VHH binders against Imidazole glycerol phosphate synthase subunit hisH (hisH). Designs and how they scored, part 11

Target 1, 214 residues: Imidazole glycerol phosphate synthase subunit hisH (hisH), of Cyanidium caldarium (Red alga) (q9tlq8)
Amino acid sequence: MKNIGIINCGMGNLHSVSNAISNIGFNPVIINASKDLVSFACSALVLPGVGSFDLAIDRLEKKNLIEPVKLWIQEDRPFVGICLGLQLLFEGSDEGSKPGLKIFNGYVSQFKHSLVKKVPHMGWNKLYFNRFNTIDNLVPHYFHYDLQPWAYFVHSYYIEPKDCYTFNTTSLTFYGKQKIVSSISYNNILATQFHPEKSGLFGLFILKRFLSSY
Below, E stands for the ipSAE of ESMFold2; O stands for the ipSAE of OpenDDE; V2 stands for 0.75 times the mean of E and O plus 0.25 times the DockQ between their complexes.

## First folded at step 1 (VHH)

Design o13 (framework vhh_4orz_3)
Fold by ESMFold2-Fast, scan of step 1:
Structure o13 (fold): chain B 214 residues (1-214), chain A 120 residues (1-120)
Amino acid sequence: as target 1 above (214 residues)
Amino acid sequence: EVQLVESGGGLVQAGGSLRLFCAASGFTFSSYEMAWLRQAPGKRREWVALIYSGGSTDYADSVKDRFTISRDNAKNTVSLQMNSLKPEDTAIYFCARYTGDWLYEPFDYWGQGTQVTVSS
């Protein structure tokens, strides 16, 4: 059974993510410090979390995990970012002043009440994939056998699609008048704005598909 | 050679029950996720239930709380218990092996199907 490291940035969702990893056939190990990355010989890292961008960065800094996580990604080792974990891969957030991991260009934006009726974006919503690197060429093969790609969201900040056009695969989701990035697949990175551990069949199987590749 | 063979279909009155069986051979059954799908005349094939290699399960909303999927790794079988059947459950039911690629090619091997007919 492969070890999958789950980074504890003190921002929650560790239990549900650990259970999801275990249910799909892997051994979840909690990463609380840089030494744990060496000790557990993980096949992949997962960075989950909800809430404040700046607080998560501060907590990762205090645990001396910023540099080791950046190095893991730099070495092209498998990495999963969930919700806040997706957001932390970018340069920074409208919420605060702390720099992110800067793996991806762009900033995390706050929802504007002029474009959306309610904040947070909470509940199930549909994903649209650019399977041929253009939205105009999207043939919805994910509707095979009426398998709709719906996932569970709960967030007040989002990534603009314009910051993600160069990635191998990006899915988009519509919330009110705002288009958001719901997932990114780039090299050995899978990052989701939704919570795969709370997204039923689709969420668990996207996670299993990614982790089984390594 | 991978083979999936369904059985247990038949005619049943609305409100009744049926149990479908799928016998698998030609691969390490315990390592794969297994699914049931169905296709009614003139309609698209739709997913019904899935069982993971570890034993956890997922269901389509249309059958949740009525159908139960299970597996027996010692016998290389997957089963679908169907309760409180409705006329709209009438379809050919297929056993399929899940690939892990839910978006593009979710199933790579299929059985021949077994007919389930639910009378009014």
Scores: ipSAE 0.006, ipTM 0.303, lowest interface PAE 10.0, mean pLDDT 83

Design o14 (framework vhh_4orz_3)
Fold by ESMFold2-Fast, scan of step 1:
Structure o14 (fold): chain B 214 residues (1-214), chain A 121 residues (1-121)
Amino acid sequence: as target 1 above (214 residues)
Amino acid sequence: EVQLVESGGGLVQAGGSLRLFCAASGFTFSYYDMAWLRQAPGKRREWVALISSGGSTDYADSVKDRFTISRDNAKNTVSLQMNSLKPEDTAIYFCAASYIEYTDSGFYDYWGQGTQVTVSS
């Protein structure tokens, strides 16, 4: 059984993510400090969270986890970002003052009422996958299985990447007139705007597929 | 004002070649992924080829090894070289632009008016 480290940035969802990791056949361990990364000998890290970008960065800074997480990613070790965890990989939030992890170029933006009727984007929504550099083993393709995958969302902010061609795979969803990048993959990173731990068998499938690759 | 203008369509015999061009204006072309899609009479629009802002390409299985997509960011153009054409390639060919790459025809940001390609047996 491999250890999967779940980073506690104090932003919630640890219980549901831990249960999902356990249900797909891995041992979830909670990472509260950099020493835990060594102590638990993790095969992959998961950064979950909901809520404020700046608050999450502040909490990671106070736990001295910013640099260990960046080093993990720089070493191409397996990494999963969920919801806020996806957003934290970018340069920063347009509404905030704290810099993100700056793994990817681009910013996190708030929904515009001119494009969407209600905030947050909450509920199940359809995913559309690009074919360019798609990693078949990590992300299902709806056209191959005659299946349009659905995932569960709850968010008031969305990512605006500058250089989408740097990603191996992206998926999109549409909320009102707003186009949303719903997931990205790059090297040993999988990051989703939706909550795979709340997205039924599809969400468990992508987590299991990604983590079983390592 | 965003515009995509296709050219290069026409009538060609089976086994022949055509090169389609798409001239883009009114947006930052180099930031956008560019695609060619086609629609035959009475059929659904289908994706043919895609080139990313970074120059990486992908093709539908039906045209792979016969079609080549390329772009010229200095001239704001994308082109599709079509070789070994078959009667089933007969369709209206559309140039489309998207900030995010995807093959579903419903989700491109900008579209051209289309150019007719007819392949006779």
Scores: ipSAE 0.000, ipTM 0.263, lowest interface PAE 11.5, mean pLDDT 83

Design o15 (framework vhh_4orz_3)
Fold by ESMFold2-Fast, scan of step 1:
Structure o15 (fold): chain B 214 residues (1-214), chain A 119 residues (1-119)
Amino acid sequence: as target 1 above (214 residues)
Amino acid sequence: EVQLVESGGGLVQAGGSLRLFCAASGFTFEDYAMAWLRQAPGKRREWVALISSGGSTDYADSVKDRFTISRDNAKNTVSLQMNSLKPEDTAIYFCAAHLYWTEGSYDYWGQGTQVTVSS
């Protein structure tokens, strides 16, 4: 059974992600410190979380996990970012002061009430896959063209990439008049704005397809 | 040079139909979601229909079940089939392309085509 490291940044969803990883046939191990990355010999890392960008960065800094996570990604080792974990891959939050992991160019922005009726974006919503930017091994062929899987969202902020050509946008989602990038892929990275661990069989399927590649 | 050119607008009687076309050039069409927006006299611009790069569609409540958006990636064209037209559908219709959309932040859009629905 392969070990999948789940980074504990103190921002929630640890147990639901751990259960999802276990249910799809892997051994979840909780990463509380950099030493755990060596001790558990993980095949992939998952960074979950909800809430404040700056608070998550602060907590990762206090656990001395910022640099080990950046080095993991720099070495092209398998990585999954979930919700806040997707957001942390970018340069920073428009309303914050702390730099993100800076894996991708762009910032995290708050929803505007002029574009959406209610904040947060909370509940089930449709995923629209970009045919050109979709990875065939990640999503079955019948999802690439005209089917709309639903996924569970809970967020007040969304990513605004500066350079969308440095990664593949795997799906888009519409909330009110706002279009959001709901998942991305790049090399051995999968990152989703939605919570696959809360998105039924489809969410579990996406996690299993990605993690089974390693 | 990026261009979106609309066609197919005109005058039609209530209950009739029209098909709008948008011909795109100068960008990788299949990567972009395509939208139709409209602006009626005295109103702000409103979103009408959207088709993703993957072919998934969404519609404003006011046009649901009456309008159908489609695309042809081989021809770089997006179309809007408008059935059961009502006088309140009278507006200038705009084709827009966006990879990433926020209010007023369209990547590309056309000059618009007039649709007039008479009683």
Scores: ipSAE 0.000, ipTM 0.136, lowest interface PAE 14.5, mean pLDDT 81

Design o16 (framework vhh_4orz_3)
Fold by ESMFold2-Fast, scan of step 1:
Structure o16 (fold): chain B 214 residues (1-214), chain A 121 residues (1-121)
Amino acid sequence: as target 1 above (214 residues)
Amino acid sequence: EVQLVESGGGLVQAGGSLRLFCAASGFTFSSYAMAWLRQAPGKRREWVALIDSGGSTDYADSVKDRFTISRDNAKNTVSLQMNSLKPEDTAIYFCATGFEYDLWGTEYDYWGQGTQVTVSS
């Protein structure tokens, strides 16, 4: 059984993510400090979280996890970002002033009430995947056109990538007049705005397909 | 293999109407947003109208209240009803779709060859 490290940035969802990782056949280990990455010999890292961008950065900095996480990604080792974990990969957020991990160019922006009926975007919504990406081609909707994938969202902010063509694949989701980048894939990174751990069997399939690729 | 084929273009007098059609094949049509864009002689492509998979529509300011976009998922077609046509509407009209696009942008993965609309003064 391979160890999958779940980074504890103090922003919640650890138990639901840990349970999902266990359910798909991996051994979840909680990463509270950089020494845990060495001790557990993780095959992949997962960065979950909900809530404040700046608070998550502060907590990762306090735990001395910013540089180890950046190094993990720089070494092209498997990495999953969930919700806030996706957002933290970018340069910064309109919510605050702290720099993100700066893995990708672009910012995290607030939903505008002129473009959406309600904030947050909360509930189930459809995903539109690029068919040419290997990971997307292995999701349920690729094999059966009647099975349009739906995933669970709860967020008030969304990513605005500077260069969307950098990514190997994305999924899109539409909320009011707002186009949302609901997932990105780049090299050995998968990051989702939705919560695969809360998105039924489809969400578990996404996690399993990605983690089983390594 | 994604294919989009436009039809319904032609010559019409100012104030008249035309209906454009786009026949789609090679993808799960009902799951994707469909757009109409146009390119006038000597000008850049501009977005005209969008309909998402749920049937929600949006229009460029220049055509709102005059154009109506609709889709028929049983026939894999998207249509653009153009009323109160003006000489400024003269352009080649393109049907487009994609996985990576901006709702109001001109960048799409798949395009038809276009259909010519000419509005005489």
Scores: ipSAE 0.000, ipTM 0.134, lowest interface PAE 16.0, mean pLDDT 81

Design o17 (framework vhh_4orz_3)
Fold by ESMFold2-Fast, scan of step 1:
Structure o17 (fold): chain B 214 residues (1-214), chain A 122 residues (1-122)
Amino acid sequence: as target 1 above (214 residues)
Amino acid sequence: EVQLVESGGGLVQAGGSLRLFCAASGFTFSDYSMAWLRQAPGKRREWVALITSGGYTDYADSVKDRFTISRDNAKNTVSLQMNSLKPEDTAIYFCAAEYSLPYEWGSSFDYWGQGTQVTVSS
């Protein structure tokens, strides 16, 4: 059984993510400090989170986890970002002033009421896949061609698909008049705006497919 | 034989407009996502605009609200209407095609045209 490190930045539903990791056949270990990364010999890291971009960065800084997480990613070791965890990979957020992990270029945008019915984007929504990135790896052929997959979202900020080719983007969704990046696959990174731990069997399948490849 | 043939490029003053056309043949056009990409001297190719087989459109931030992509499946053509042109828009513009389902968008293109030059003077 492989160890999957779940980074505790005090922002996410650690219990639901831990349960999802356990249910798909891995051993979840909670990472509270950089020494835990060495102690548990993790095969992959998961960064979950909901809420404030700046608060999450502040908490990661105080735990001395910013540089170890960046180094993990720079060494192409497997990494999963969930919701806020996807957003933290960017340069910064419209909601705050603190720099993100700066793994990806660009900024997290706030929903505008003129373009969307309500904020947050909350509930189930359809995923539209980038054919190149999703075939065989994260989305099996039967989801790609036979089923329109749905996933659960709850967020007030989002990543604009400014350049669909820049991120190796795996999926988009549409909320009102707003187009949203719903997942990114880049090198050994899987980052989702939706919550796979709350997205039924489809969400669990994506996590299992990604983590089983390592 | 697959062919993508661009036309409509030229020299225009800043603030002006141009319309680019791409005529496609040799494949089932309606099954393909169509895109415009550009390459300026000394720079890498960058994506400009995309229209999927299902009619969804997307644009690079640098051209949003200035450029409009459209397609005519009956004529096997895709066009790019370029308004409020800037000197920074100077580049060779390429038409590209990728097979896709209506709910997919392209990221890896199967077919490319040879390009058409667009020059925007200050």
Scores: ipSAE 0.005, ipTM 0.231, lowest interface PAE 10.8, mean pLDDT 82

Design o18 (framework vhh_4orz_3)
Fold by ESMFold2-Fast, scan of step 1:
Structure o18 (fold): chain B 214 residues (1-214), chain A 124 residues (1-124)
Amino acid sequence: as target 1 above (214 residues)
Amino acid sequence: EVQLVESGGGLVQAGGSLRLFCAASGFTFSSYAMAWLRQAPGKRREWVALISSGGSTDYADSVKDRFTISRDNAKNTVSLQMNSLKPEDTAIYFCAAIDYEYSWSEDLYTYDYWGQGTQVTVSS
């Protein structure tokens, strides 16, 4: 059974993510400090979280996890970002002051009531995948043409797709008049704005397919 | 002001060919994916072909190997070469633009800009 490290940045949702990892056949281990990254032989890292970008960065800094996580990703080791974990991979937040992990170029934006009826974006919504991906290890070919998967979202901040169109695989979701990045697959990174651990069989399928590749 | 203007439609016999053109203005054409969709009498609108900003192409199964989509970024145009036309291809053909390469073929609301359409009639 391979160990999957779940980073505890104090931003919640550890138990549902841990349960999802167990359910798909892996051993979840909680990473509370940089020491844990060397104590556990992890095959992949998961960065979950909900809420404030700046608060999450501050908490990761205090735990001395910023540089070890960046190094993990720079070494092309398997990494999953969920919700806030996707957002933290970017340069920063438009309404914040803390720099992100700066793995991807661009900034996190807050939903505008002029473009969406309600904030947060909460509930099930459709995923639209890029038709021109040559190989997609996570999403079967037929999802690009005939089937349209649904996933569960709960967020007040989003990534604008124009800042993400250079990634190898990006799915989009439409909320009101706003287009949002719902997932990124780039090298050995899977990052989702939705919560795969709360997205039924589809969410578990995506996690299992990604983690089983390593 | 954004504008998409289609041309090249008309009447043709089964087995014949037509080339549709779409002239775009008022936006950064090279950054947009371009599509052709069609609507036959009494039917819902359906997607036909797509060309990405990078030049990758995709086609509906009903037109594969018969239709070819292409673009000219210097002239802000997209075209659809239609060969081996069938009576079932009779429809109003629409040019559409989307600022990302991602769209569901039947979710017409994902497209940012639309032309007014050009009629194609294939007789048997």
Scores: ipSAE 0.006, ipTM 0.308, lowest interface PAE 10.0, mean pLDDT 82

## First folded at step 2 (VHH)

Design c07a (from c07 with Y101W; framework vhh_gocatamig_d2; at its last look DockQ between E and O 0.22; V2 from the best seeds 0.00; counts 0 for: pae E 11.8 > 2, unsure alone 64.1 < 65, grease 27.3 > 24.2, SAP .7 > .668, placed apart)
Fold by ESMFold2, look of step 2:
Structure c07a (fold): chain B 214 residues (1-214), chain A 121 residues (1-121)
Amino acid sequence: as target 1 above (214 residues)
Amino acid sequence: EVQLVESGGGLVQPGGSLTLSCAASGFTFSEYWLAWYRQAPGKKRELVAGISSGGSTVYMDSVKGRFTISRDNAKNSVYLQMNSLRAEDTAVYYCAAEGTWYDLTGYYDYWGQGTLVTVSS
């Protein structure tokens, strides 16, 4: 059984992500320090999203996990970002003042009331997939399983990428008049604005497919 | 009705070059992603290169640096410049016009009939 490291930067969400990882046949291990990455010999790393942008960065700094996470990604090791974990990969956020991990160029913006009537975006919404995905196995196999491509969202901010040449937008979602990037990939990175751990069989399928490819 | 017509295939020596073209009609060409796919005998059809409506490109790893996809929206055409051809590039090449986004209930792709590229001595 492979060990999947789940970064502890938020309490309640950690249990839901751990359950999802267990349910799809992997061993979730909690990462509180860089030493845990080595001692558990993790085959993949998950950055879940809980709390505000700045608070998440502060927690990672306090645990000395900023540079180990950046190095993990730089070494092209399997990585999953969930909700806030997607947003942290970018340069910064309207939600806060601290820099993100700056893995990708772009910024995290607050929904404009002129484009959406209710914030947060909360509930089930449809995914529209991009066929030119570097993680090609996710989309073609999805068609064979007769799954409804809906996922669970809860967020008040969304990413605005600047440089689509460095990563692939793998899905979009429409909320009010706002088109949002609901997932991205780059090499061995999968990051979603939705919560796959709360998205039923589809969410578990996406996680299992990605983690099983390594 | 949508029509995609490939041309430019043929027999070429290893190391040679070939330019494929695809003429499109029956849809608003500038709004679509265009792509080239290929299928070798006994193998699955695979994406070779794609180009977005805005000009962004993607390539399969084995053709990067050898093949170049381009589009001319004024002529409703997409091209594949193939250089340094190898025997492994032998296949039927298909032009495709795709919406960039789809779901399981509303999916559409348009395909040409294909043009054969044979690379042999």
Scores: ipSAE 0.000, ipTM 0.170, lowest interface PAE 11.8, mean pLDDT 81
Fold by OpenDDE, look of step 2:
Parts: structure tokens; C-alpha cells; sequence
Structure c07a (fold): chain B 214 residues (1-214), chain A 121 residues (1-121)
């Protein structure tokens, strides 16, 4: 059984993610330090999180996980970012002042009160996928034509990728009048603004499909 | 007014060829994905082929190597060349102009009235 490393940045939902990973047939292991990556022989990494951008960065820094994570991604090893984990992949956030991992170009922006009624975006919402740009069968065609998938969101900020068209697969979600990128798939990276671990069978499906493809 | 008008359907023998055409008007043709769908009697409408603005194509497995979708933006037209036709290809074929997932921001999907293709010996 493949070990999946779940990076502990102290930002919650570790248990839920762990359970999800276990449910889809992998062995979740908590990563608290760089040495854990080697010790557990992880096949993939998951960076989950809910909460403060800067706090997450600080915790990763204190654990000396910033460079190992970046290197992991650079080496084309499977990586999953969930919610805050997605946001941390970018250059920075309106939520804080610390730089992100800068894996992707772009910024994390705060919701505008003029466009959304309530912050945070919390609950189930629809995902819209590109009909023709699905790679590795991450999202089967029937999701495009036969079923509109829903996912569970809990976030107060949203990503604004630069050059989002370069991503292999992307989903969009509309919250109020705000269009948000709700997920990206790019090479070895799956990153979701929604919480796949809380998104029922669909969420588990995409995790399983992604993790099984590497 | 948006219009999609299919043509070229008809009766053809197995192994024969047919070219479907779709003329579009009333929208920015070049910004849309174009597709051909088909619906056989008693069956669900299914995607046959699609083509992006940039010319990227997608085909259903059963028509790969036999069908070719193409577009002419200058003529606001999309075509489906169907070769080596089979009985199972019998269906009403629909032309579609599909917006991107930005449809909620102003793009819409448009459909033609359909053209019947019958493959029979």
C-alpha cells in the first residue's frame, strides 16, 4: 500500500484528509518534518489547510518544509493542495504579507463585498469543467455532459492565477457574482479550492484518480 | 438572431461517405467550441466530435479514424466528414456551438435543428 504524506501545517482537517486517503485505498502518514518524507517513503504529498495564509507559511518554515515541498513538486512528484494548500502554491495572499510557495504565478485575493453576500464561501457549490480539456481522465466525460458535480467549500479568499489557460484541467465555481477557480490540475499537481475530503463520492473519486495515476 | 443550420444528411449505404455542414450566424463564431452530436432513436444524445477555436479536435471512440470535424471561421461553418459509415451511425446529427465554462458570464450553447443520417443497405 502506497503511503501518502499529509503535510501538517497545523491548519486543521488532517483527520478528515487522512480518512479520505484511507478510504480510497492509500495509507495516510502525517508529515511533520522533512525527514518524514524519506522515512515514510511517501508516494505523494497532500497539503491541506483551512485558515491563515501567513500562519501556514510560518509553520511550514518552522518545520523546514518549504524547500522540501518545493523540491518535491519540482521533481514532478504527485502533489495535492487542498483549500489553503491550493492558495499556498501562489505568490502571495491578501490575507497576509508572507510570500507563498510561488509554484504558480498569481495571487490570492479577498472576496469583494460588492460581489458576494457573505464571507466565507461555505457549503456545497457547483463545479464547471472545461468540456474538452480533461487530462488523465481525472474527470470523466459524464461529469461534463451528464452530471454537474458539486463540491464543498470553506474559504474567504480565492486564487487569481496568471495564465490559467496553461493548466491541464481547471474547474470554475461561481460564488455570488464572483467567478473563482475552484481547482487546477497541472502536471503532477492537483489543487482544489474545495475540500475533496468533504465532497462525497466526487471528491474521493478525483483524489483516487489522481493519486492512482502516479 | 442565432441560427445553426445543418445540411448534408441523407441515406447512404454502409461503407459510404457523407459530409455534414453547419452554417452559423448571430454570434461570435470564432469564440465557440463547435461540435456535432447525434441521437439515435431511443438513445441518448451523444457527442460525436468537437473542435476548438484553435483547431483542437475530440472524437468519440467509435468514430475515430472515420470522422473528421473541421471548421471555417471565415464562413462561420463547421463540417463533419463521415467515412466508412456503419449502420450504427444512423442518427439525427446536431450541430452545436458551445460556450466555454464561462457560459454564465455571457456565453451560451446553441443547437441546430438536426439532420438525419441513415446508413442502410
Amino acid sequence: as target 1 above (214 residues)
Amino acid sequence: EVQLVESGGGLVQPGGSLTLSCAASGFTFSEYWLAWYRQAPGKKRELVAGISSGGSTVYMDSVKGRFTISRDNAKNSVYLQMNSLRAEDTAVYYCAAEGTWYDLTGYYDYWGQGTLVTVSS
Scores: ipSAE 0.012, ipTM 0.287, lowest interface PAE 9.1, mean pLDDT 85
ESMFold2 (binder alone), look of step 2: mean pLDDT 79; pTM 0.796

Design c07b (from c07 with G99E T105D; framework vhh_gocatamig_d2; at its last look DockQ between E and O 0.09; V2 from the best seeds 0.00; counts 0 for: DG spot H105, pae O 10.6 > 2, placed apart)
Fold by ESMFold2, look of step 2:
Structure c07b (fold): chain B 214 residues (1-214), chain A 121 residues (1-121)
Amino acid sequence: as target 1 above (214 residues)
Amino acid sequence: EVQLVESGGGLVQPGGSLTLSCAASGFTFSEYWLAWYRQAPGKKRELVAGISSGGSTVYMDSVKGRFTISRDNAKNSVYLQMNSLRAEDTAVYYCAAEETYYDLDGYYDYWGQGTLVTVSS
């Protein structure tokens, strides 16, 4: 059984992520320090999170996890970012003033009332997949298995990649008049604005497919 | 209402070159992935080359280094430069416009009528 490291940002409920990882046949382990990555011999790393951008960065700094996470990604090792964990990969956020991990160019912006009726974006919404950068070749499986591409969202901020990331963007979602990049894939990174651990069979399928590739 | 019109096909000698052109109308060209497909007699239609709205390209292995796809969003046109042509490149070539993203009802594709490329002595 492979160990999947779940980074503890000190925020949010890790139970749902742990349960999802366990249910799809992997062993979830909680990462509180750099030594946990080595001692558990993790095959993949998951950065989940909800809540404050700045507090999450501060917590990762205090746990000395900023550089180990960056190194993990630089070594092209399997990595999953969920919700806040997607946002932390960018340069910064309207939510706060701390710099992000700066894995990708771009910024995290607050929804504008002029574009959306309600904040946060909360509930089930549809995904529109990119044909050439799908989540681990999911497109054939969607049509073959008749899986519905809906996922659960709960967030008040969304990513705005700065460069043309046509091959990085895996899916889009529309909320009011706002287009949202709802997932990104690059090298061995999968990052989603939605919560795959709360998105039923579709969400578990995404996680299992990605993590089983390693 | 949607139209894709190919041109530039014909008979060429092995080792020769052709440029295929496809003019598009009736949709927002800049938002679509453009592609060239080909179909030889008795074979399945296959993707030859594709180019995203942002200019990123993909090629089938057998044409990489010999064929170049490009697009001109101002002219609503996509091109395929074919160099070092071989007999096995003989096929009807189709221009296609495909949505970059999917929805619940499946893929959306627009196709041209095709232009014949024949490579023989």
Scores: ipSAE 0.011, ipTM 0.240, lowest interface PAE 9.5, mean pLDDT 82
Fold by OpenDDE, look of step 2:
Structure c07b (fold): chain B 214 residues (1-214), chain A 121 residues (1-121)
Amino acid sequence: as target 1 above (214 residues)
Amino acid sequence: EVQLVESGGGLVQPGGSLTLSCAASGFTFSEYWLAWYRQAPGKKRELVAGISSGGSTVYMDSVKGRFTISRDNAKNSVYLQMNSLRAEDTAVYYCAAEETYYDLDGYYDYWGQGTLVTVSS
């Protein structure tokens, strides 16, 4: 059984993510330090999180996990970012002042009050997939543009990636009048604004398919 | 006021060439994903080509190698160079703009009025 490392940045939902990973047939292991990556011989990493951008960065820094995570991604090893984990992949956030991992170009922005009624975006919402950017070999059917799956969201900020066209697959979700990029698939990275661990069979499916592809 | 105004459409023979232009105003042009769509009679509107703010391009399969999308941020304009035109390219062509760099039909922020391209002998 493959070990999947779940990075502990202290932002919650570790239990839910662990359960999800276990449910789909992998062995979840909590990563608290760089040495854990080696010790557990992780096949993939998951960076989950709900909460403060800067606090997450700070905790990763304190645990000396920033560079190992970046290196992991650079080595084309499978990586899953969930919610805050997705946001941390970018250059920075309106939520804080610390730089992100800068894996992707772009920023995390706060919702505009003129476009959304309340913050956070919380609950089930629809995913729309780009017909031009689909991963037929990984998640061929569920990521098809003709399908409209639902996923569970809980976030107060949204990513504004540059060059979305370059991603293998993206999904779009509408919150109020705000369009948000709700997921990104790019090479060895799956990153979701929604919480796949809370998104029923769909969420588990995409995790399983992605993790099983490596 | 946001405006997208297409031009350059017309009648052309098969194998001919045509350049469509779209002049934009009223928004930060340089930060937007731009696209050309087309709609033939009795058919759904479809994405023809897209170009990111950084200049990355995407094309539908049937126009690859024949069509080229480009943009001039200084002129707030997007272009579609169409070469080796075919009868099946006949359609009303629309320019569209979206800040999120996403090609969901009907979900673009702004649309032009369209310009007719007719490819016929």
Scores: ipSAE 0.007, ipTM 0.284, lowest interface PAE 10.6, mean pLDDT 85
ESMFold2 (binder alone), look of step 2: mean pLDDT 81; pTM 0.809

